# VH-VL binders against PDZ domain-containing protein 8 (Pdzd8): the designs that were tried, part 39

Target 1, 198 residues: PDZ domain-containing protein 8 (Pdzd8), of Drosophila melanogaster (Fruit fly) (q9vyr9r83to280)
Amino acid sequence: HQESLRRASALVSLNFVMQFLFHEFKNSNRVRKWFYRKLSIELDELISKTTTGKLLDKLTIKELELGDQFPDVKSLSVHNVELDKDEQRIENLDLLLDINYVGNFTTSIDADMVLGKKGSITLRVKQLSGMARLQFTRKPYTHWSISFLGDPELILDIESKYQGRQMQSNITNLISNQIRKAVRRKHTLPNYKLRYKP
Key: E = the ipSAE of ESMFold2; O = the ipSAE of OpenDDE; V2 = 0.75 times the mean of E and O plus 0.25 times the DockQ between their complexes.

## First folded at step 14 (VH-VL)

Design g8 (from z7, 31 letters changed; framework fv_vorsetuzumab; at its last look DockQ between E and O 0.73; V2 from the best seeds 0.00; counts 0 for: pae E 2.5 > 2)
Fold by ESMFold2, look of step 14:
Structure g8 (fold): chain C 198 residues (1-198), chain A 122 residues (1-122), chain B 111 residues (1-111)
Amino acid sequence: as target 1 above (198 residues)
Amino acid sequence: QVQLVQSGAEVKKPGASVKVSCKASGYTFTSYVMNWVRQAPGQGLKWMGYIIPIWGIPNYADAFKGRVTMTRDTSISTAYMELSRLRSDDTAVYYCARGSYTSSGYEYMDVWGQGTTVTVSS
Amino acid sequence: DIVMTQSPDSLAVSLGERATINCRASQSVRFSGDSYMNWYQQKPGQPPKLLIYAASSLQSGVPDRFSGSGSGTDFTLTISSLQAEDVAVYYCQQSYDDPYTFGQGTKVEIK
């Protein structure tokens, strides 16, 4: 019982600290630039790697709002640890996280499309919840990735325009399908690869 | 009121091409996708792909990629499917089917054309 | 490709009795609480007709004796009281991932 209370206290403390730091730093220039860079990389991958990208000449991030809440971590455990025999350092670290996010991350993206056409999407993440795997690895290079292990709860608000006019709901729903498909495909692959400094 | 009317039956020789038309009425043609599905005699249904009429962008099933071309003419609310290098196993009924999306973003085919029989025979 | 397997291949049911058709996907077709499963009816010489979408939602104009249930990988189409006009082949279909795939079909006949 006493050890269970200590573990619960530690996790609650972690969530308080992360929420406090998020509130204090979410509008800092460095944090916002970091998120712009990461989103820009994902948009460039979309243009170069998908069939939808063939429709697009250029994507421009108009707005990026990180929202009003950091993800709540309901549980955290070590799933796997591998050590480098030669240097006695961690080669691979797998963490399992039970995450609940309701922070309303919002971005607005303008699209310059083929044949001079214009589009825009405003996307708000109302909820993203589930069991996630966070992996830190040094092979083939130092990076980390995150993916969901099962069917996550994902609630999105999407507004879309084409040539300055609100798109019909069925076409907006088609766009939602493409976004949800992209999220599904990232579940089982190391999809969020961010390079660490050596 | 919503209706899909397809072109008539075709008889073709191996190696030829066939182009099937699907004329939509009773709805805004550019607000929905158009699927193509075929059914060989005595067989089940096989999805061939869809086209997004507002942009003219197709998405082909891998099994037909390289032989199928899907197009549309928005001025007459008509979708087209062309299959080239026909083989005897392309003998089938070819259907167009309108794709609707729910607010959660998944597709279902709610309106179907009457079908176009294509026979590939020497 | 996601393989959809129906059982039985053929089913004979007396008028007014319950008919049950099962469909199994080779992987889960569920995402964010939605099951990407549709059911179609095809009568002889006719195109397919949508009965059920989202595993359990009844299409407009379809009699309420038809119902769908299940989630993830295992799905069921039920005809609560078989009518003469229900003689047809029934197909399940997933729209979870490309290519969309159909089950092999289940032929329902009057016993």
Scores: ipSAE 0.461, ipTM 0.766, lowest interface PAE 2.5, mean pLDDT 84
Fold by OpenDDE, look of step 14:
Structure g8 (fold): chain C 198 residues (1-198), chain A 122 residues (1-122), chain B 111 residues (1-111)
Amino acid sequence: as target 1 above (198 residues)
Amino acid sequence: QVQLVQSGAEVKKPGASVKVSCKASGYTFTSYVMNWVRQAPGQGLKWMGYIIPIWGIPNYADAFKGRVTMTRDTSISTAYMELSRLRSDDTAVYYCARGSYTSSGYEYMDVWGQGTTVTVSS
Amino acid sequence: DIVMTQSPDSLAVSLGERATINCRASQSVRFSGDSYMNWYQQKPGQPPKLLIYAASSLQSGVPDRFSGSGSGTDFTLTISSLQAEDVAVYYCQQSYDDPYTFGQGTKVEIK
């Protein structure tokens, strides 16, 4: 075992480091707060931009569990590197990652709907895997992004209640489908979301 | 038995509106999406949109946005599709169709109404 | 919009023979190995009837002589042994993205 670990590839080493760091910091206030903010922004966008959002007055994150594993990087390669002509510093870096996530990220969201209606949803990510592009760039301003190259494998466990009643599986499956559509539209190339402070 | 029963044939003038009803029975109305699909004479099928009955949330095809309104009355398990500003090319058989989902989230229309013929003529 | 194109437009097949209908999507309707493709049968004066969902799953009550295959952009509906009651127009339909779109239909007749 020890000898096998010594022979580990750089990729294996990276994964070990990431897993270690994830377990070390996942419960930190800073990390949790960051995830909370990101999710909140996503929910706000949902309310403002979708037809469904028009029926929603407020979405509240009730629970947030970051899961028990960091995504595994199955492969990592440099797809594109662009250097600044003057300073020879990296102006653009595109990395391709094959990722596999089975860490059971879970979130519970309460929904205050129009006419005083209430709903809730618990979402657990059982699997998220696929090829993704991680981009670091200075053009036109410094930012980074991560998006799937194609539709990822996505398996979700969903529980949903409406007016205190458990919704049937067909509705939860509908929700699952809507999430998949969202992933395709927002997080699959050519679509991506810009993120600051890499 | 699961079935969808639609309202009767309609004859309308251009510029008018038509409202077609679709009554569901044999299943929990609020647990399934209701799709609307039309078929012009001798033509293929065109998806108009769907409504999620439990929430009353519609999703319209762009081709019909601004003219179509999908609603439901959960108390009587009935879905409605209203099409306004009718024109001759709206002449078609209109179908309601129950939308079902697999565990993986794949949608299919497994139960269809008998269809409602809407004729738009001057 | 995703355009669904069927081929052929019409098909005449002898009783007991195999009928094959193809459907091509203008873009992939596959999500990580799962294809959002359905097949419907429509007889004259009747509403469409679901035959196949998720590209290859046979709807309950549909004879097993019907089968669906394919992935990504190319799909096939097969009737292994055409029966008289199979005379109809067949439609493929994608549910990958809205608006959901149908093929133009394939008319199957007895030769």
Scores: ipSAE 0.722, ipTM 0.874, lowest interface PAE 0.8, mean pLDDT 92
ESMFold2 (binder alone), look of step 14: mean pLDDT 93; pTM 0.953

## First folded at step 16 (VH-VL; framework fv_rosmantuzumab)

Design d1 (from j1 with heavy chain I57Y; at its last look DockQ between E and O 0.66; V2 from the best seeds 0.71)
Fold by OpenDDE, look of step 16:
Structure d1 (fold): chain C 198 residues (1-198), chain A 122 residues (1-122), chain B 111 residues (1-111)
Amino acid sequence: as target 1 above (198 residues)
Amino acid sequence: QVQLVQSGAEVKKPGASVKVSCKASGYTFTSYVIHWVRQAPGQGLEWIGYIIPIWGYPNYNQKFENRVTMTRDTSTSTAYMELSRLRSEDTAVYYCARGSYTSSGYEYMDVWGQGTTLTVSS
Amino acid sequence: DIQMTQSPSSLSASVGDRVTITCKASQSVRFSGDSYMNWYQQKPGKAPKLLIYDASNLQSGVPSRFSGSGSGTDFTLTISPVQAEDFATYYCQQSYDDPYTFGAGTKLELK
């Protein structure tokens, strides 16, 4: 076992480092606050930009569990690199990542809905895997993005309540379907979300 | 037995509105989606939209240019589809259908109403 | 919108025959192991009836002579052996994305 580890590829080494760091810092206040803020932004965007959001007045994160594992990178390759010779720097970088996540990320969200209605949802990611493009670019301005090349494998465990009552499985399955649609529309090429300050 | 029963045939003039009802029975109304699909004479099927009864949330095919309104009454387990500014091209049989989901989140329409015939003529 | 191209538009068959209907989506309708393709049967003056969901799953109560196959963009409905009650119009439908769309239909007629 020790000898096999010594011969580990750079990719394996990277994964080990990421896993180590994840476990060391996932419970830190800094990391949790950062993730909380990012998730909050996403939820706000959901309310403001989606049709479904019209049903929602406010979303509040009640629980956040970052899970047991960091996503595994099964493969990493350079798909495209463009150099600006004048500035002697990378203008565009496209990386292809094969990722596999089974870390059981879990979040609980309370929803204030229209007409004074209240709902809650607990979402657990059982599996998320697929090929993704990680892009760093300066065109037209400096930003980065990550999107799946095709529809990923996505398995969710969902619990939901409406007006204090547990929703039936068909409704939770409906929610799962809606999440899948969102992933296709927002996070699967040719669609992608721009991220600032790489 | 799970079933959807729709309201009777309608005859309307151009520019008028029609409201079709779909009464559900044999299952929990608020746990399933209601789709609306129409079929012009001798033509195929066209999806109009759906409503999620528990929330009263509708999703429409944009083709109908805000002429359609879907509502529900949970107390009577009845879904409604209203189509306004009727045109001759709206002449069709209108169906409601129950949207069901697998555990993975896959959607299919497993139960259909008997259909409501709408005739739009001057 | 996802276009569904169904073929043929019509076909004639005899009782006992094997019939194949094809449906092609303008883009892949596969996600996480699911193929968002359904098949419906419609008889004159009646509402559509669900036959197959998720490309290959037989709806409860539907005879085993109906089967569905395919993935990605190409799907097939097979009826074998055809029975007298099977002469009807068949539609494929994608539930992958809004708006949901149907094929133009295939009319199965008695030869």
Scores: ipSAE 0.852, ipTM 0.939, lowest interface PAE 0.6, mean pLDDT 93
Fold by ESMFold2, look of step 16:
Structure d1 (fold): chain C 198 residues (1-198), chain A 122 residues (1-122), chain B 111 residues (1-111)
Amino acid sequence: as target 1 above (198 residues)
Amino acid sequence: QVQLVQSGAEVKKPGASVKVSCKASGYTFTSYVIHWVRQAPGQGLEWIGYIIPIWGYPNYNQKFENRVTMTRDTSTSTAYMELSRLRSEDTAVYYCARGSYTSSGYEYMDVWGQGTTLTVSS
Amino acid sequence: DIQMTQSPSSLSASVGDRVTITCKASQSVRFSGDSYMNWYQQKPGKAPKLLIYDASNLQSGVPSRFSGSGSGTDFTLTISPVQAEDFATYYCQQSYDDPYTFGAGTKLELK
């Protein structure tokens, strides 16, 4: 009973510390640059791996707001730890995190399309929740990855414009469908993992 | 009322092409996708792909990618599906269907055309 | 491709019966609270008609005697009570991932 209370208290402390650090550093130049880089990589993967990329000349991140909350970690466990017998180092570390995010991350992306056409999307993440696996490994090279296990919750608010005009709601909902499909393909196991390069 | 009206029956020889039309009425054509689905005699339904009329962007079932072309004319609110290098196995009824989306992005095909019968024979 | 297995292939019923048709997907079609499963009715010589979307939502104009249930891989369509106009072929369809696929159909026949 007391061990269960200690684990719960540690999680509450972790969440408070992460929330504090988030608010302390969310407006720092380094943190914002990191998020711009990360989002740029994800946009490049989305358009380069689809046939629609032939219609696009350039994507520009116009606005990026990190929101008002850090993800709440509801549970954290070590799923797997492997040690390198020869070097006495951690070879592989798998963490399972049950997260709940309601911080309203917001980005605006402008699209320069072929034939001079213009589009834009404003995306707000109202909820992202689920069991995530965070992996650190040294084989075949040092990297890390994160992906959702099972069925995450993803709730989005989207505004879209084409040639300066706000689009009809069914088309905006179509864009939501495409984003959800991309997440299913790219960020939900067993299909795909996010990777950090050394 | 929302309607999709398709072109009439076609008879073609192997190796030819066919172009089926689907005229939309009673709604804003460019705000909804158009799916194409076929049904061979006595068989089930097979999805061919869809087109997004506002951008003219098609998404094809890989099975048909080398032989199908989907286009549209926004001025007449009409979608088209062209199937080339026809085989006898392409004999089927071809349907168009409108794709609607919920606010979460869930898609469903809520309105269907009456179907266009294609017969491919020597 | 996600394979949709319907059972039974055909089914006989009397007016007033309760009928259950099943559909199994070869992988989960659930994402973020939605189960990407639709049900259609098709009468001979007619286009399919949407009955149920998102596993359990009744399309406008469809009688409440139709209901859908299930999540993930296992889905059912229930008709209770069966009426004379319900004798038709029923198809399940997933819209989770491309290509969209249909079950082979279940023909509901009058006993």
Scores: ipSAE 0.640, ipTM 0.867, lowest interface PAE 1.2, mean pLDDT 84
ESMFold2 (binder alone), look of step 16: mean pLDDT 91; pTM 0.943
ESMFold2, look of step 17: ipSAE 0.627; ipTM 0.859
ESMFold2 (binder alone), look of step 17: mean pLDDT 91; pTM 0.941
OpenDDE, look of step 17: ipSAE 0.828; ipTM 0.932

Design d2 (from j1 with heavy chain Y50R N59Y E65K; at its last look DockQ between E and O 0.63; V2 from the best seeds 0.00; counts 0 for: pae E 2.3 > 2)
Fold by OpenDDE, look of step 16:
Structure d2 (fold): chain C 198 residues (1-198), chain A 122 residues (1-122), chain B 111 residues (1-111)
Amino acid sequence: as target 1 above (198 residues)
Amino acid sequence: QVQLVQSGAEVKKPGASVKVSCKASGYTFTSYVIHWVRQAPGQGLEWIGRIIPIWGIPYYNQKFKNRVTMTRDTSTSTAYMELSRLRSEDTAVYYCARGSYTSSGYEYMDVWGQGTTLTVSS
Amino acid sequence: DIQMTQSPSSLSASVGDRVTITCKASQSVRFSGDSYMNWYQQKPGKAPKLLIYDASNLQSGVPSRFSGSGSGTDFTLTISPVQAEDFATYYCQQSYDDPYTFGAGTKLELK
């Protein structure tokens, strides 16, 4: 086992480093707050863009469990690189990543709805895997993005309550369907979300 | 038996509004989605939108440009579709259909109403 | 919007024949092992009836002579052997993305 590890590829080494760092920092206040903010923004966007009737007043994250594993990178390659010769720096970098996540990310969300109605959702990501493009670019301004090349494998475990009552499986499956649609619309090429300050 | 029963035929003038009802029975109304689909005479099927009864959240085909309103009454297990500013082109049979989901989240329309004929003419 | 192209628009067959209807989506409708393609049968004056969902799953109560296949963008509905009650119009439909869209239909007529 020790000898096999010594011969590990650079990719394996990277994965080990990422796993180590994940476990060291996943419970840190800084990391949790960052993730909380990012998720909150995503939820707000869902409320504003996906519902015509705006029956949702507020979504609140009640619980956040980052899981027990960092996504595994199965492969990493350079798809495109553009160099600005005048500045002698990379202007654009596209990387292709084959990622596999089975870390059981879990979040609980409370929903305040119109007319005083209340709902709650517990979402667990059982599996997320696929080929993704990681882009670093300076055009038209410095930003980065990550998006799937095609529809990923996505398996969710969902529990939901409405007015204190457990929803039937058909409704939880509906929620799964909506999440899949969101992934396709927002995080699958040609669609991608810009991220600032890489 | 699971079934959807729609309201009767409607005759309207251009510019008017119509409200079609769809009463569900034989299943838990709030556990499924209701879709609305129309079919012009001799033509294919066109998806109008859907409503999630438990929350009352509708999703509309943008083609209808805010002319359609979908609502539901959970106490009577009835879904409603209102179409305003009617045009001759809105002449069609309007169907409601139950949206069901697989465990993976796949959606399909498994039960349909008998249809409601709308005629828009001067 | 995702366009659904059915072919042929019409076909004639005899009872006992094997018929094939094709549907092509303008983009892939596959996600996480699911193919978001459904097939419906419609008889004159009646509402559509679900035959196949998820490209190949036979709806409960539908005869086994109906079958669906395909993935990605190309899908096929097969009826074999055709029965007298099968002469109707058939539609493919994608539930991959909003708005849901249907093919133009294929009318199966008695030869």
Scores: ipSAE 0.855, ipTM 0.935, lowest interface PAE 0.5, mean pLDDT 93
Fold by ESMFold2, look of step 16:
Structure d2 (fold): chain C 198 residues (1-198), chain A 122 residues (1-122), chain B 111 residues (1-111)
Amino acid sequence: as target 1 above (198 residues)
Amino acid sequence: QVQLVQSGAEVKKPGASVKVSCKASGYTFTSYVIHWVRQAPGQGLEWIGRIIPIWGIPYYNQKFKNRVTMTRDTSTSTAYMELSRLRSEDTAVYYCARGSYTSSGYEYMDVWGQGTTLTVSS
Amino acid sequence: DIQMTQSPSSLSASVGDRVTITCKASQSVRFSGDSYMNWYQQKPGKAPKLLIYDASNLQSGVPSRFSGSGSGTDFTLTISPVQAEDFATYYCQQSYDDPYTFGAGTKLELK
């Protein structure tokens, strides 16, 4: 029982430190530029990779708000750590995290479409929780990847507009379907295709 | 009332192509996905693909990808499916169906066309 | 591809009976509380008709004698009591992952 309380106390302390750092840095110009860059890379891949992207001229990030909370880590397990002794650095790292995010991350994206048509999406993530697997490796190139195990819980607010008018609820619900499908996939940062495309 | 009305039966020879139409009425055509599903005689249902009519974006079951083309005309609220290089095993009833979504993004096919019978024979 | 296995392939019943039809997915079709499983009824020469969506939700205009249950991989359609108009073929269908797939069907016949 006392050992269980000590591990719980350490995790509470970690979460407090992470929340403190989050609030100290979330509004800095460097942090905002970093997140804009990362989101822009993923949007550019969407345009080049999908059939939907062939009908888009430009995607513009109008708003990116990191929200008011860092994800709460309910449990953390180090599944694998491998070191390269010759280079004295981490070669592989495999983490399992049980997370609960309720921070209200918000982004607004404008789409310029073919034939001069305009669209916009505002997305707020009210909850994303579940067991996540975070993997670091240097092969074939240095990157992180994240995926959810099992059945994560996802609660979204979505607004969508086409030609300045609120879209019908069924199209907004279709967009929700696409986002939920995206959450079910493994995500790599930086993306392999962006590294190897001119 | 919500309705999907398909074009009439077709008889084709192997190697030909067919274009089936699906006219929507009673709802905003560009607000819903259109799926295409076929059923060979005495067989079950097989999903061919879907199109998103507001943007004209199709997705095809890989089984048919090089032979199927899905298009639409938003001014007439009509979806089209064209299947080329026909074979005798393409003999089937071809359905269009409307895709609906719940507020959580769950998808189901709630309205179906009457079906178009295609017979491919020499 | 996610395979849908229906059982039984054929079933005989009398009016008034309770009938159950099962459908098993080759992998879980559950995400964030939704079970991406639909049930359809098809009579000879007619298009399929949606009965149940999201495993358990009754489509508008479908009688309450139809019910669906299950989550993840194992799903059941129940008809109780069976009426004369219910003799048809029933299909399950997953909308979790492309390509969308259907079960092979269960034919409900008059005993």
Scores: ipSAE 0.502, ipTM 0.808, lowest interface PAE 2.3, mean pLDDT 85
ESMFold2 (binder alone), look of step 16: mean pLDDT 94; pTM 0.957

Design d3 (from z7 with heavy chain N59Y; at its last look DockQ between E and O 0.65; V2 from the best seeds 0.70)
Fold by OpenDDE, look of step 16:
Structure d3 (fold): chain C 198 residues (1-198), chain A 122 residues (1-122), chain B 111 residues (1-111)
Amino acid sequence: as target 1 above (198 residues)
Amino acid sequence: QVQLVQSGAEVKKPGASVKVSCKASGYTFTSYVIHWVRQAPGQGLEWIGYIIPIWGIPYYNQKFENRVTMTRDTSTSTAYMELSRLRSEDTAVYYCARGSYTSSGYEYMDVWGQGTTLTVSS
Amino acid sequence: DIQMTQSPSSLSASVGDRVTITCKASQSVRFSGDSYMNWYQQKPGKAPKLLIYAASSLQSGVPSRFSGSGSGTDFTLTISPVQAEDFATYYCQQSYDDPYTFGAGTKLELK
C-alpha cells in the first residue's frame, strides 16, 4: 500500500493535498465565515432578482456543514491557453476538470415570508459530479469562473417545512427540480458566474 | 378522484381583465403546482406560467409582460389566473393543469381542467 | 427559449398501422439519464391528456400501444397498433426550463 502511494500520479497527489487541507481548515473560523458570506450573497441575490424574492422577506442560514470530503478531481487538462506576447503572460487559461463530490455538504435555511409565514429547508448534497471549465482570464478584466460543461449529476437530500409542517415528497422533488434549473441557468455553460481576484 | 374544475366561459372587451378559477379536489392542493396553458382557436398550446400553492409563488412566461397574475386560496383549494389589458389575441381556451414530479424531479402535467373559453372582442 | 420542432404536422393512418411522431428540441433537455420531455394527446373540444412523461415513462391508465423514446434533443412517440380512438392531435412538451414550450402538434387522421 505504501509503495502504491509512492507511485501515485500528480493528480492523485493533488487530490491528497486538497483533502488534507480541507480537513485541516474546514472547521476554522475563517473558512466557515467565508463560506457563510458566499452563501449569504447567493441567498440575497435570490431574494432581490427572482419572482420568488417578492414573497420572501429574509433568508437565514441556520446550519452550515461543509461535509467530510473535498471534491475529487478525476481529470485535469488544459483546454485553451492564450498568451499576451507583449507582456509575456497568460491572457486566458481554460482548464477542464472532471469533478466528483460526495462530501455531504449540508445547509439549513429559514425563510421569513410575507404575511408572517415561516418556512425552512435543509439541503444535503449527496452527489455532485460532472465536467467543469475553470477559466482564468484578463478579458475584459481579471476574473475567474467555474461552470459545468453540461448538466452535472446532482443528488440532493431535501427536507422542508412550512408553518411547522413537513412537506410531502412531491414538494421536495419540486425543490430539487428548481435547484437543478438554477444550476443550469447560473452554473452551466454558456452561463457562468464571474468571480473577482482569483 | 383527482380533478380540476374551472370557471365558465368569459366574454370581455379589449382592455378589460379576466379572472379564471381552477378548483382542485381529490388530492392535497398544496403538494402540487398549478400550471396555466392556453390554446388559441385552431392553434397549439402556449404555457402561461405556474404557481406553487403552498407558498403562493408564481412563475410567469415573460411573454405576457406582467399582464398575468396567479394566486391561490388554500382554504378552498382554488387557483386563480388573472389576465389584464386583454387583446383580441388573448382569445383562447385557458387550461389549468396539475404539475407533478417523478422521484428524480422530472415534471409533467398529469391532470387538466376542462378549460375556460375567453373571447375578447369589441 | 427552447423551441420544439414537431413533425410531421399531420399524417394519415389506418387502424392497425404503426405511427411515429418526432420532436426535436433546439437544445438538450436531458439530465442524469432521463429527459424532460412529455407527450400529450388532445381530442377536439377536450383538454390535453398526458401520455408519456420523462421521455419514455407511460402514464398510468394509458394503453401500452403508446411508447416514447429518445434522449437529448431527439424524441419520438410511437403508436402501434393505432386504434380508432387514437385519431387526435399530439403535442410534445419540454419541462426542462422556463418557459415551458410545446411542439406545434401533429394531427393524426384516419386514412
Scores: ipSAE 0.817, ipTM 0.923, lowest interface PAE 0.6, mean pLDDT 93
Fold by ESMFold2, look of step 16:
Structure d3 (fold): chain C 198 residues (1-198), chain A 122 residues (1-122), chain B 111 residues (1-111)
Amino acid sequence: as target 1 above (198 residues)
Amino acid sequence: QVQLVQSGAEVKKPGASVKVSCKASGYTFTSYVIHWVRQAPGQGLEWIGYIIPIWGIPYYNQKFENRVTMTRDTSTSTAYMELSRLRSEDTAVYYCARGSYTSSGYEYMDVWGQGTTLTVSS
Amino acid sequence: DIQMTQSPSSLSASVGDRVTITCKASQSVRFSGDSYMNWYQQKPGKAPKLLIYAASSLQSGVPSRFSGSGSGTDFTLTISPVQAEDFATYYCQQSYDDPYTFGAGTKLELK
């Protein structure tokens, strides 16, 4: 009971510090370039690795807004840790986080499609909450991966256009379905791409 | 009136191909997905795949060993499913169905064609 | 692939009865509070007709005597009271992941 209250107090402090840092740095060019790079990598993999990507010639990130809040961490625990005996450094770290995000992250992506067709999507994340597993692995090279355990809550606002015209709502809802399906396919397994950390 | 009208019954020999059509009316054809589902005599339902008509993107159930091709003609509001290298086990009723989505992105098949009977016999 | 185990394979009922049909998925089909389970009715020689989507949402035009429940792997379609037009075969179907799969069907027959 006493230890539970100490953890709650530490998490409150962590959350306040992270919110403060978020608001101090969210408009910095370095932070925004990091997010553009990460999203761009995911989009390039979409083009090269999926059946849907066969229709896409190029994806361009036109807008990226980090929103007004950092995710709140409701709980944090170390699930596993392995140390590198030779270097006295963490080799593997496995964290469980219960997060709640309501910060309205927003991105707009233009698509150059095959046969000269044009599309665009604006995606706003109104809520993302659930238990996530965050894994740090140093070998073969340092990277992080994140996946959700169980059933996250995901609320999206989507606007979409095709050939300059607003798509009918059913097509926009189909796009939402595909995004949610992609999240579902990854929610019980690590989803990492061998990347260098920021 | 939302309606899907399919082509007529087919009788084929093993090794042949069949192309079933599904003509949509009463709604904007390119705004909805078209699924294909079959039902062997006395059996349950089996999902074959779907096509997204606005872009012409198909997705196939791998059980059909790349024997299926789904296309559409947006000028006639018609979806097509072609099944090649037919076997007697392909004898079934083939349905097309419209896929609709809720605002949260949940998919459901709300309108079905009348079915096309395919008989494959030696 | 997600297998759907539907039971019973057939059952007999009288008009006015309460009938339950069950469907079990081989893995959870729940995401973001929604359960990805649909129920269809099919009469001989006719196309399937959607009754229930998202486990419990009633399709437009379907009478309120049909109801669905369940949320993870175990789902139930309930018909109460059974009417004469309800004698048909019923299928569950998951739309959680491709390929979509159906249960084997439950034939509801007049006792």
Scores: ipSAE 0.627, ipTM 0.861, lowest interface PAE 1.1, mean pLDDT 85
ESMFold2 (binder alone), look of step 16: mean pLDDT 92; pTM 0.944

